# Designs tried in a protein design chat: VHH binders against Formyltetrahydrofolate deformylase 1, mitochondrial (PURU1). Part 36

Target 1, 298 residues: Formyltetrahydrofolate deformylase 1, mitochondrial (PURU1), of Arabidopsis thaliana (Mouse-ear cress) (q93yq3)
Amino acid sequence: GESLDSSVSPVLIPGVHVFHCQDAVGIVAKLSDCIAAKGGNILGYDVFVPENNNVFYSRSEFIFDPVKWPRSQVDEDFQTIAQRYGALNSVVRVPSIDPKYKIALLLSKQDHCLVEMLHKWQDGKLPVDITCVISNHERASNTHVMRFLERHGIPYHYVSTTKENKREDDILELVKDTDFLVLARYMQILSGNFLKGYGKDVINIHHGLLPSFKGGYPAKQAFDAGVKLIGATSHFVTEELDSGPIIEQMVESVSHRDNLRSFVQKSEDLEKKCLTRAIKSYCELRVLPYGTNKTVVF
Short names: E, the ipSAE of ESMFold2; O, the ipSAE of ESMFold2 at other seeds; V2, 0.75 times the mean of E and O plus 0.25 times the DockQ between their complexes.

## First folded at step 21 (VHH; framework vhh_vobarilizumab_d1)

Design cc2 (from bb1 with T98V; at its last look DockQ between E and O 0.62; V2 from the best seeds 0.00; counts 0 for: pae O 4.5 > 2)
Fold by ESMFold2, look of step 21:
Structure cc2 (fold): chain B 298 residues (1-298), chain A 121 residues (1-121)
Amino acid sequence: as target 1 above (298 residues)
Amino acid sequence: EVQLVESGGGLVQPGGSLRLSCAASGFTFSDHAMAWYRQAPGKGRELVAGITEKGWTSYAESVKGRFTISRDNAKNTLYLQMNSLRPEDTAVYYCAAVGRRYGPFYRFEYWGQGTLVTVSS
């Protein structure tokens, strides 16, 4: 016989804390003591102190008992330490309690990034809720991607656009209930009015190594030019094209042994991997703004 | 356009006091964390004091007990009261405001042109 206990049994759950303040002696000790004093256990701890800036950044991963250390008390306890050190940022996420980020995916003709994100999402590797997919290209309902979306209840919105009307007000309405947007090869430039009206983050994938090669650089042109390196960049969108803070970059060698097909495949593989990693890093609180246009990525 | 304009700097004897002001425009002042930074010649810019949109304050150890940051949301103005000034406080003082967030994080993005404080006999 087991006893009937109406209290919640202890279950340890993961938490993440990100901290940013002016550098000082003893910050790590205080943060670690806070977690330990509440019976939490640190599983990972990353620190960055940039040269000549006198600032401290950290990201900790820990496990804890939410009955003994309630979610609101976690916030309050870290807030007390944040006040002591004058922290610019002190943010807690508890993935099993806190709501998942809601995203919309925007794309045009090419769907290699969308397909990769849907597969990673299905496999539990992408911690988001996908509210919808929006495209300025219509797709047949019997394709693999459209059947996937239908099976999972993810709406696909065809929003036809022209040079004179990008239909940004329609898109704003469709995405009003999202935490951020993902441009998975959306080949229309979002206006400053759209970015202001949306008011939340937009993350893009670019097919080159920014800040070089801003704008379009078609794969055929690079192939014909005989380049030996290709790249992809995922970054935050701002009003200035392809100039927002970079989240992730990837490179790969190409050679004379690549034909156009293999060259394009390598390029697409970089783009889908780069974007997926950027989104995962963002959702896991690994990406912080730093300097004028830089990021810390834990 | 966001503007931050500092005033109140000048020459002062050791042990003296100054009050810096920063007039802000071009954004909803009450929604933004603000800070004072300073930069001595040949050195990097360092945080002096910060104040959140909810009034929570913080200070560098070198100025605790001597400096007081405050804000007047009705006048869109940030203040720094500097008492018991020392020669080591000599610097250009900058007003800063947070800018756009990226995720739940932000940095001080908007900066004034600075006001010089010189502490000397």
Scores: ipSAE 0.510, ipTM 0.743, lowest interface PAE 1.5, mean pLDDT 88
Fold by ESMFold2 at other seeds, look of step 21:
Structure cc2 (fold): chain B 298 residues (1-298), chain A 121 residues (1-121)
Amino acid sequence: as target 1 above (298 residues)
Amino acid sequence: EVQLVESGGGLVQPGGSLRLSCAASGFTFSDHAMAWYRQAPGKGRELVAGITEKGWTSYAESVKGRFTISRDNAKNTLYLQMNSLRPEDTAVYYCAAVGRRYGPFYRFEYWGQGTLVTVSS
């Protein structure tokens, strides 16, 4: 008895593997053989070996049949290679199976980044679950953004702040079940105590090209200085203001024909694009720490 | 306060051996990946050897087979056994510990003050 079923098509799904260890001969060959031996097909492979550091970073994108190579076996197979090389980091994500990162969005008055992120999230372009939005500004319930949040069941939390009380314990409680925070133009400085209490990543958007033009209103500073390039920077938050590792930067040309309004408009457009790309890169395992305060972004 | 204190550096002739120690305090040692780095004059810091919290090790090619990293979680101490030392191993050796992670990726954030190893005749 022979049975034929020609109507069955394999479902191929994407996987990502990131590997970080001491540089050694044959790492790429071993990692690629692991994928190929299970019938997987590599769609992209990025490697970085920095000068003088003798370390190896890689990120592979592949497709595979999860019936032939079950999710738990993917972990086991890469873990065997990680043990062979004493890898400092070996991480697999399979977006169609693995839980999405849970995030909270913090903002103050300006909502251009929030609106962009909500639209990208709705369109399936940001691979996250948004648990809530937190702001130190109250918003009228009849605005488009508030109706959007209500329609999608995303809580909006008004957390009024003063210079004497940032209410960081209240914020910590609201975000305890998140994987990381996104500061979408949250204009309050988070304390070292908040960062220690939260204990996970916080990603910010700065409206300027760090390390230049630090401060709260870089569009105005750039306009007054007569710059010919403006930019936005998305970075990890540390205790030192606007100094954490940079994830993404974007630039736009400007000229004498721009007034302050057009500078601000261009800056806001850069900010929303820069932040969304940074979050996407983070969720896709493209952002790796490097050196003292640098990143590799594959 | 996180502290990493290296010891065991000194002068040694080529072919000799030296054992470095790093006493750690101010954090839960067993939960952290640890590493030894070195810096020769005029060069950047380079990774010499690393060891994860699970005991997985890695080595720079230039020291493989000559150096051994180990950890004693009961004593909160990291070690580097250095054998068959060469003049090019001359450097300040630093103990490093993983601090804040950016996602699932390790970053060595805490550093000792270093211990000098000089290999010369």
Scores: ipSAE 0.085, ipTM 0.452, lowest interface PAE 4.5, mean pLDDT 86
ESMFold2 (binder alone), look of step 21: mean pLDDT 84; pTM 0.848

Design cc3 (from bb1 with T52N; at its last look DockQ between E and O 0.92; V2 from the best seeds 0.65)
Fold by ESMFold2, look of step 21:
Structure cc3 (fold): chain B 298 residues (1-298), chain A 121 residues (1-121)
Amino acid sequence: as target 1 above (298 residues)
Amino acid sequence: EVQLVESGGGLVQPGGSLRLSCAASGFTFSDHAMAWYRQAPGKGRELVAGINEKGWTSYAESVKGRFTISRDNAKNTLYLQMNSLRPEDTAVYYCAATGRRYGPFYRFEYWGQGTLVTVSS
């Protein structure tokens, strides 16, 4: 921040840098020296070099004085290093300066994920701007969630859908000014044409441990199978149902003392937590793709 | 429908030059990172050069100083200027464009059919 007392020390702000290139000697030293030479201080540094791939992934967190190291110069300095190592994937975010990600939330009947995300957003724990909420189910204006949305100026759009008309062109128009979409229990399958037309990331929550338990009602499948662990999965959406790169998974132990109702309760609690953590990790540049369908999550 | 159409390949003597073009359609070209890949006979595809939406470029070590990637956002066209060609540059060259990124890094999801470059030895 700013200070009214001109004799006070400079205010340091956080920055995040993520980087991917072919592995080479001296990368960490060069990136670290860039930050240190500008008077910045590294608070955390994560590196991943996949087995049998000659590639390098990193995420650094640092603090710096934006007067001494202006935002545009940060970009230029890291770009110079990226070009030296033949890297196209070099990304900086400075949360206090850079615009927040804009998202839309899609859901059907069940709102447990939406409610949790709205509470975390209100508490300042999700660094996003929520542009709207879209549902294929109408809700009464006097419900708790609808009053919350009205109080905070977040539009709710009822988009009546059928199997013959999913109204994807209407949804595309509503979300045109977003950085990514969140499916918070949206029970319609988005078509390949929608995904191509949107062209940006779509993040889903699944009520089971993928790749196992695909499809609806996975809690019953897990219950009938006698599993000792149940879970939830947050992943990127692709044309193939429940098959995209996984961002976050969470698990809960179960035993003979659990019935189907307690399985469902535990699963819903995992879904809330799993989705909100996945979105936070995405916005903090912790989710880095590698391989064909994998992620490293720093 | 997303389409990438390469042109400009051909037979060239060692030391010669070629300019490849890639005409793009079906997406907002200026919002996407673009790249050239190549595939030599019996080899896998390898990245040759990339250029992002801000115009930042990167090059494989084997082509630095010899190849230049560029883009013309008004014409929705990607270019590769190839100078000082060597027999080792013989390959099918593919134009690629990003799709969904799955995070902060570029993921090249759209591909052209390729254009053959042959450098005689």
Scores: ipSAE 0.527, ipTM 0.754, lowest interface PAE 1.6, mean pLDDT 88
Fold by ESMFold2 at other seeds, look of step 21:
Structure cc3 (fold): chain B 298 residues (1-298), chain A 121 residues (1-121)
Amino acid sequence: as target 1 above (298 residues)
Amino acid sequence: EVQLVESGGGLVQPGGSLRLSCAASGFTFSDHAMAWYRQAPGKGRELVAGINEKGWTSYAESVKGRFTISRDNAKNTLYLQMNSLRPEDTAVYYCAATGRRYGPFYRFEYWGQGTLVTVSS
């Protein structure tokens, strides 16, 4: 009986697909046809074909109806195209269905990056789940950061370290259920054995514009030296210190009008912004390996 | 420690067959994509075949229809069945496994020592 329309529009959700193969005629057409055949609509499409390397990279953003195109079928349909091009590298994320990446945050004394990430996470602006915070420095329970962690149920693990024992097996156990690690000013060098044992990505923040200025360069020393530019670099960790593929870099001018307090604030602001942008880009599948030590960042 | 140990290489007449094996240890084998690469003298290393965690495969055009990649997750072993061998297939064949990816794509970080396959003229 009733002729009132009670149906609702389909709920369309975003998906992201990234793809890498040897370059060939018609790749974009096949990928776009896959989405269109299922009623999806492309919102954005990025392609990179480096000169003289005969390789293809792409990232597409689309919306689709998950009733018409179930999550597992999305994977299968793109994999069929990947097999056509002899490619192993076809990855889909659907943020509203797929679990958020789980991360652990490692730091030493300085907490400006941790604090920024916690605030962005609380505000829903950092698409991760934070499983724990690990530090080689003990903190008093009445500090703002420790109260925040307790209030949100995020464990803080103090892991005392020495030069002779970095307690890497303890750290490995604490982080076994994470998708990647974030070094938010962790001042211990992770060993090759740790990196192999963990087996997943580790992302670091460095003060300065790598590859220049490797190692530490404390803000007070830069201030006293009268520098006119400061920078920050977020990169993947490898066995070679401060040499892994770069994800994000930021710069800012400083001048004689900066006192020590404003100089340090600018330096810390660069680091926290650079790291948070790098993590967001990683989770959105914008960071793709390229060549020996480079990245494509869409 | 991650180890990949190839075996099964040797000398074969054109048109013959070989089966390469790669024994893997030091990581959760079923969670990793695996591949065979080869390197002929004076040439760069090239992908021959790959197989991901779901068992989905890819092949270089030059070996399609002649080579079959497979994996046995219970034995932590990767295989390459090589049929209808040609002199151009002569190379050192390497087993590879993913490790750190620097993003969402497979990056083959772990490599075996290689096993020589020679197809006589």
Scores: ipSAE 0.582, ipTM 0.771, lowest interface PAE 1.3, mean pLDDT 89
ESMFold2 (binder alone), look of step 21: mean pLDDT 86; pTM 0.873

Design cc4 (from bb1 with A33V; at its last look DockQ between E and O 0.90; V2 from the best seeds 0.67)
Fold by ESMFold2, look of step 21:
Structure cc4 (fold): chain B 298 residues (1-298), chain A 121 residues (1-121)
Amino acid sequence: as target 1 above (298 residues)
Amino acid sequence: EVQLVESGGGLVQPGGSLRLSCAASGFTFSDHVMAWYRQAPGKGRELVAGITEKGWTSYAESVKGRFTISRDNAKNTLYLQMNSLRPEDTAVYYCAATGRRYGPFYRFEYWGQGTLVTVSS
């Protein structure tokens, strides 16, 4: 790539590797030697070894020549190191070669998170393919959101629900080919049967700093109560409401100078930013669960 | 409903052999990563061996060359052949299967009840 003459210039592309095993001497040296032996160059390296857990976590970012180190060989070489350390967890992502994660977005009436995600996605700042948007609320075709979806060929599925029928089988069919789901203010509780049937990760946005009061409470009620701090939490969904491992949290101060409109705006801004950052971190292999309900977020 | 049922444990002399089996149901067995873990009294649960859906295996250092993990996808069964058994192999052995990951790593969500292996004269 430095010359346009007849000489061959290598094209270097980025790769990410995440690794987990029982802690041992020499892991970082072996992993870094693997990359260097193939002519790769490490751009960043993060390690976490928790106290008294005897486990090792790492995330490396590197560049490499995919002609010299083919994509499948990258997986095999790191898997050989995993076998050396008695481990199975070795994951490589090469964004320029690997398919983007496919996601579906679920929401109810409020669309501030959906709108932010669509704009970030359009700008190339959210590394996913959006297969569809599903909502239990119908929307007029002349709204900005619906025109956006139409323009980009993203299906919108209205799934009318009741307390007696959440239509989870219909939703499962619509999302069967996705890598994970995003609840962008979906106000229906997904059942344990849905979660088992889907069998892949579901990421939610919650108003507030979990493990505070679980479930919903109205923004107007918090405003009238005179709270001084608001927050948002993005987390994995489990069978227990609002209890899954936390991915991202954000906070902001509020005061008597906030009227209801500015209070609500601050709350919505926290939620959309928190969810968007959580999804990006997940797709970049930065979110690694550890312990019983914790995460490493590199 | 996922179920894992181990069998084949028992009492064996040092240097002897045992074969553990794990019958699996309630999921598409061939799509899952499977593993054997063990837990000795007063110790934490440790990985013994794992086998991916593509057949890649990994072993704890203490069992390499003595234990062999395998799977029979037609019978939905996971195996652990244990040779040259030592007293320190005494533990409850658990069958495990992957489920939801909460990130990029394999996470063993489903567990059997365990089968006891005792290696003693």
Scores: ipSAE 0.593, ipTM 0.782, lowest interface PAE 1.3, mean pLDDT 89
Fold by ESMFold2 at other seeds, look of step 21:
Structure cc4 (fold): chain B 298 residues (1-298), chain A 121 residues (1-121)
Amino acid sequence: as target 1 above (298 residues)
Amino acid sequence: EVQLVESGGGLVQPGGSLRLSCAASGFTFSDHVMAWYRQAPGKGRELVAGITEKGWTSYAESVKGRFTISRDNAKNTLYLQMNSLRPEDTAVYYCAATGRRYGPFYRFEYWGQGTLVTVSS
């Protein structure tokens, strides 16, 4: 019922555009004019121009009418502007139309990150399709997590590994149709051959504030050392251990009032939140490569 | 494993034309974004032209209208047609291909050894 015609309240959908080029006068004006000319409305706009690098980064969020501005025309219109500035890096996502990113989750014994991700995914808060879960540890079929996976049709693959055989070719086959991998406490180091063979992004969670604590630093050792600050880092995986570009970091204070149990619980809470936020930021095009080993995170 | 081999460089007079080729192997060529970069003496590498897996092209302002990037996915070969060459086009030209991205943008991980183009009378 309203007396207004159907065109007065169109169905508007969100779009995201990220852009990178050499810095120049007028980039934002041209990009914003493109959106406005099609009747779109900008809801958020972020720009970063690093000092002395002569480069420009932006991320815009906007709403638009996909009848008036069809999905393929959005790509073409932004690409025309990109060509005007000699840019190749112009990316649009429209979450309600574009396919979700497909991911696989790799883990070992501890499942606190997996459980958090499954809950967020079920609630529609994690914008991915989970193709499978892979672990080097077997889990009983009657556990809560295994029943959850079966109920939602998400395969669980037990891949028994040894130090001599990490079975990376088996893992590559299982994940060939994914957009990126998530290491949700996968305690095996992926080889350079695996990373080359997969050829797409791999996101990890580390139980510390990189780069300061590369490798292992078990919670018991940190607790016994009397640290006052704990952290978690989510980062891209490269051939160099725990050295890839950082996506998200989180910290929390600890004190003499924490026993080992509360200390571990705080650490696990940081890890699951940090990883989940990193994946969401990645899927929302907020994580942009910058320099040699840095990121812009809008 | 990944190899990019440029060819077709040489000496040309101003106003002349040259066609560069880049033979690619060790990866699925059609799935990758390809680019030509150049490096003049005493300068950093700069993007000359790029072409995505979907065929979108982009050019540096200094070469627009004179250079054309193209790809032949059946031959795993990238091309750069350079017309109306100028002395400032003198540089080593590099073929580049994407690898891991660390986000949505193209990141050129694989590089050829380069082919020299000299434009002089």
Scores: ipSAE 0.592, ipTM 0.802, lowest interface PAE 1.4, mean pLDDT 89
ESMFold2 (binder alone), look of step 21: mean pLDDT 86; pTM 0.875

Design cc5 (from bb1 with T57K; at its last fold request DockQ between E and O 0.98; V2 from the best seeds 0.77)
Fold by ESMFold2 at other seeds, look of step 21:
Structure cc5 (fold): chain B 298 residues (1-298), chain A 121 residues (1-121)
Amino acid sequence: as target 1 above (298 residues)
Amino acid sequence: EVQLVESGGGLVQPGGSLRLSCAASGFTFSDHAMAWYRQAPGKGRELVAGITEKGWKSYAESVKGRFTISRDNAKNTLYLQMNSLRPEDTAVYYCAATGRRYGPFYRFEYWGQGTLVTVSS
């Protein structure tokens, strides 16, 4: 409840609920009533009902008193509503109580995405626990990034790879206790066997606007093609290269006065921002699967 | 390799019962949500019943009170008890398991070959 008494002031904490079911009359009323009946207050509410698809998506943000509405009861109350609508997809997160997602970061030579993510993570802007960093390139221990990792107790694993041996079993062992993987410019293609063996989500950053400019050198491709917009795409990894559901895209204008170096600099700036936003959106339950290969991003 | 193998389909008269089984292998069964889907001729595939790793169950409105989904994690087996069968229940029934989700929702990535259920007098 709401209390003005200084001796009995409630501690209100934020919660997020995401929901998907067949569209029906009264869903929002039921979800809102569930929160209000427990003394919670909605701070934000997003709904998407696609035209001609008869499905319903929502994301609510609310605050509540966890003494009055215990964490496990929150799950049960929303699940009861899910069952009313024949749905399995009801998910709650309470960031101040629930464990952060555990991730591993994979990269090759270029570390601009890793550096940005470590900076945002240190500032409390990325709601994850980073279990390790894996690269197919060795780095000197006296570099700023390696000293950062050592200072924060984040292991760095050098896993040397060749075209004939990607050492995917070694990587699987290193990441077995993570919730999802982040490819922060990992330039090796993960096999279908790796993806099935890992069995959880993998988020990639591509330096270009998918579905255009697929492949390993999008900045050079864009420069050679004479484009006037460049971009970055963060997406889920599937067995088909650079074809998984898109999470976030960002763009920047370029002109004839940009050389290859300035293209690369602008692309790197877009990549690091795009990947960071995609991971944050994923962890905040803003990224929901939709259709065959699409997402709802609240 | 993930494998799902359905059994128990067949021909029954209206009002009859069948029990479907789905033997699962190649993954940690208890960590996954499981479901039964069906597809009648000329129609899309539809969810019949689902069961989460936490044991929460969900049913299509057309089968509530007649069908019961269950799982035996020790035997890696999913079940569907179908009672009071009707001609409109005629379909190929598929066992499904979750895989990669692309977000927080269940996504059924793995599928069996299906077992035919025909309800006709």
Scores: ipSAE 0.707, ipTM 0.850, lowest interface PAE 1.0, mean pLDDT 90
Fold by ESMFold2, fold request of step 23:
Order: sequence, then structure tokens, then C-alpha cells
Structure cc5 (fold): chain B 298 residues (1-298), chain A 121 residues (1-121)
Amino acid sequence: as target 1 above (298 residues)
Amino acid sequence: EVQLVESGGGLVQPGGSLRLSCAASGFTFSDHAMAWYRQAPGKGRELVAGITEKGWKSYAESVKGRFTISRDNAKNTLYLQMNSLRPEDTAVYYCAATGRRYGPFYRFEYWGQGTLVTVSS
């Protein structure tokens, strides 16, 4: 027998697997055995089996040695199990090897969501590549956000819009090399033709707890109405306004001691946190479609 | 505009064979998962077979060993070879393609108008 150099330690890297099929006995056993047979170790495992639907959802997090279990073999091994259960939905992500998701950010006047996302991205806490920022509002080049974009080589595209021309073909061209699109307070409604032409996911932030507050609800109207809870909702964009599957919702208490300014600040803080968490959850394969308009969010 | 046009349906005897085709246009065919679904009279639509952009295939238990899904990315065409046909295979067969997924899983958003397959003596 040949000797092995015991001074070389294996480098273990994280992997994520998500799975959906019809429910059956033994699915978790098969999936966990797949990981264990290659010397992988499970760090977390989430399962959801809804009542009366006979379907199975899971998300596993594991560490493994990519020399012993090469990236393409990981896909093949899980796909073999998927085929056993008549399933197409088996997805693996290995963040240290796989390319990051590419996104574009769209916004209008308000930039609190954009600024938060840029800071989280810079800190390594948002696992994306930002290809560009697109806005229907021009910004002065000496602002903090514009200097940030320039420093990091992220293009800013001003796309002048009117009610009669939303410039959607121009936007489609700018975003065609992205994995999904993020509306970080983009106040123009994207048409059904845009959504079909883009053909990939679009994630939005709404300043209320959908579905109860669809459309525009100016902060002053909610403040004057004396609400005791405010919220934010991040959801997928569909042809029906503010009605797509919800990814994340957040709430904050307000009281008579809030003036309009503190009320608005709380709302903006919710929006930026809600959107950022939704994007992170999406990129980590935690957001799984469920039913007709629901999500499983592990 | 995404278009899926099925062809190849018809009347066939039990035990016979039939090949369905689906011509696709209006999207980058090779980037999408494709599937065949069927809807029997008075019943809901059900998955028959699916094929990923990487060529991985999946079949409903009721058709395993009898049906073969395939794709020709050069011709933008999806196929279903149907062998050993049975009366319970009688249905309208639909070609489907993925679109917006709302996450990492395949969601079949685009559909053809269907082609009727009748298996009868």
C-alpha cells in the first residue's frame, strides 16, 4: 500500500440541497444517506409536508470534501434520488464554487433600500453580484450613493420615463444578463409584456402588510388613521399588482408618541430590512414555491 | 411571444405506438426544462414526463418503461415516444415549458393547446 501525507488536512465546504416530490416513506433517509455515503456531514435539515397535499419539501445544509465528492457528482447523486421519486425539483448550491446570483436593482426617488443593499453587499452579507442599478430619476454625481457605485464599478443607468413610455425595452436590454431583478422602491408598474419578456423572477418591496394594503398607501394616510402596526412585504412580482407570492413580511409597533417623521423612519427601516432578508433567503434556496400563490420559507 | 405547438396525436389501437412532437419558439429552448402533461376526459391535468435543460428525465410511475421523453435543442423540439399504449392513456397531451419560477424549482408557465391521443379498439 501507498502512504498518504497526513500533514494535509481536507478543506470542507458548505452545500445546500432543496428537494420537492410527492410524499413517500423514506425520502429523508435516502437524501441523508446520499450525503453520508460521500463522507458529508449534515449541519441542518428542514422538512415540510403540508396537510392533505401529499407533497414533500426539504432543505439540507451540509459540509463535504469536494475532492472526495466533486461538484458534478453531487448533482448526479441527488438527481438519481430525484428520478427514483419521479421528481425534477432537486437543486444543489455550493456557494464557494458556484457563481453568485447576478442581479440588477431598480428604484425611483427613494434610495433607503438601495443604500442598505449596497452596504450589506459590501460587507459580504448579501451573496450576489450587482450588475447595475437602474432608475427613472437622475442623481447628482457627488452624492454618497453615486460615489459608492462609481468606486465599485457598478453602472448607474438613468432611464427617463413618462406615463406614455416606461422604456421597458431599454430596461430589458440592461437586465438580460441577470438571474433575477430587484425592485428597490421602483414606482413604475412593470407590464405583463415586460414580465414575460424578462422571463425570470422579479422581487419587490411593498410598504404594507399585503394583501390588506394593496396599491399606494401614503404614510401620512396611515399615520392619520391611527394604525398601531406598520409593516413591509417582499414578494414576487406577477401581472396582478401586489398579489404575487410573499417571501418575507416584517412588522413594527407604532403609537401616539410617533410623529410623522418617526413613523416614516420606522416604515423605511422595515422596508430595507425586509427586502434584504428576502433577497438573502432567495439566494440561499430558502424560498420554495408552494400551492398556487404560497411559499415555503425555510 | 412564447409558442408551443403539439402534433402527432390521433387514434391508435391498444398496444400501439405514437410519437408526439412539440415545436417551440419565442424563447431560448436549451435554457428551459420541458414537460408533457395529459388531461383525461373529466379529470385534472397530470405530469407525464419531464426533461431538464441538462437532459435529466423524470416519468410518472404509470408510464415508466413505456414512454420516452427527449429533446432536440438544434430543432427546438420536444418529443414523447409512446409505446405499449393502453386505453387509460387516452387524453389530451400538452407540451409545457418553464418560465418564472418563484424560487429554485421548475414551474411550468407556458402551455400548448394540446393534441388528442385516443387509444381504442
Scores: ipSAE 0.707, ipTM 0.852, lowest interface PAE 1.1, mean pLDDT 90
ESMFold2, look of step 21: ipSAE 0.704; ipTM 0.853
ESMFold2 (binder alone), look of step 21: mean pLDDT 87; pTM 0.879
ESMFold2, fold request of step 23: ipSAE 0.706, 0.683; ipTM 0.857, 0.845
ESMFold2 (binder alone), fold request of step 23: mean pLDDT 87, 87, 87; pTM 0.884, 0.885, 0.885
ESMFold2 at other seeds, fold request of step 23: ipSAE 0.694, 0.680, 0.675; ipTM 0.843, 0.845, 0.845

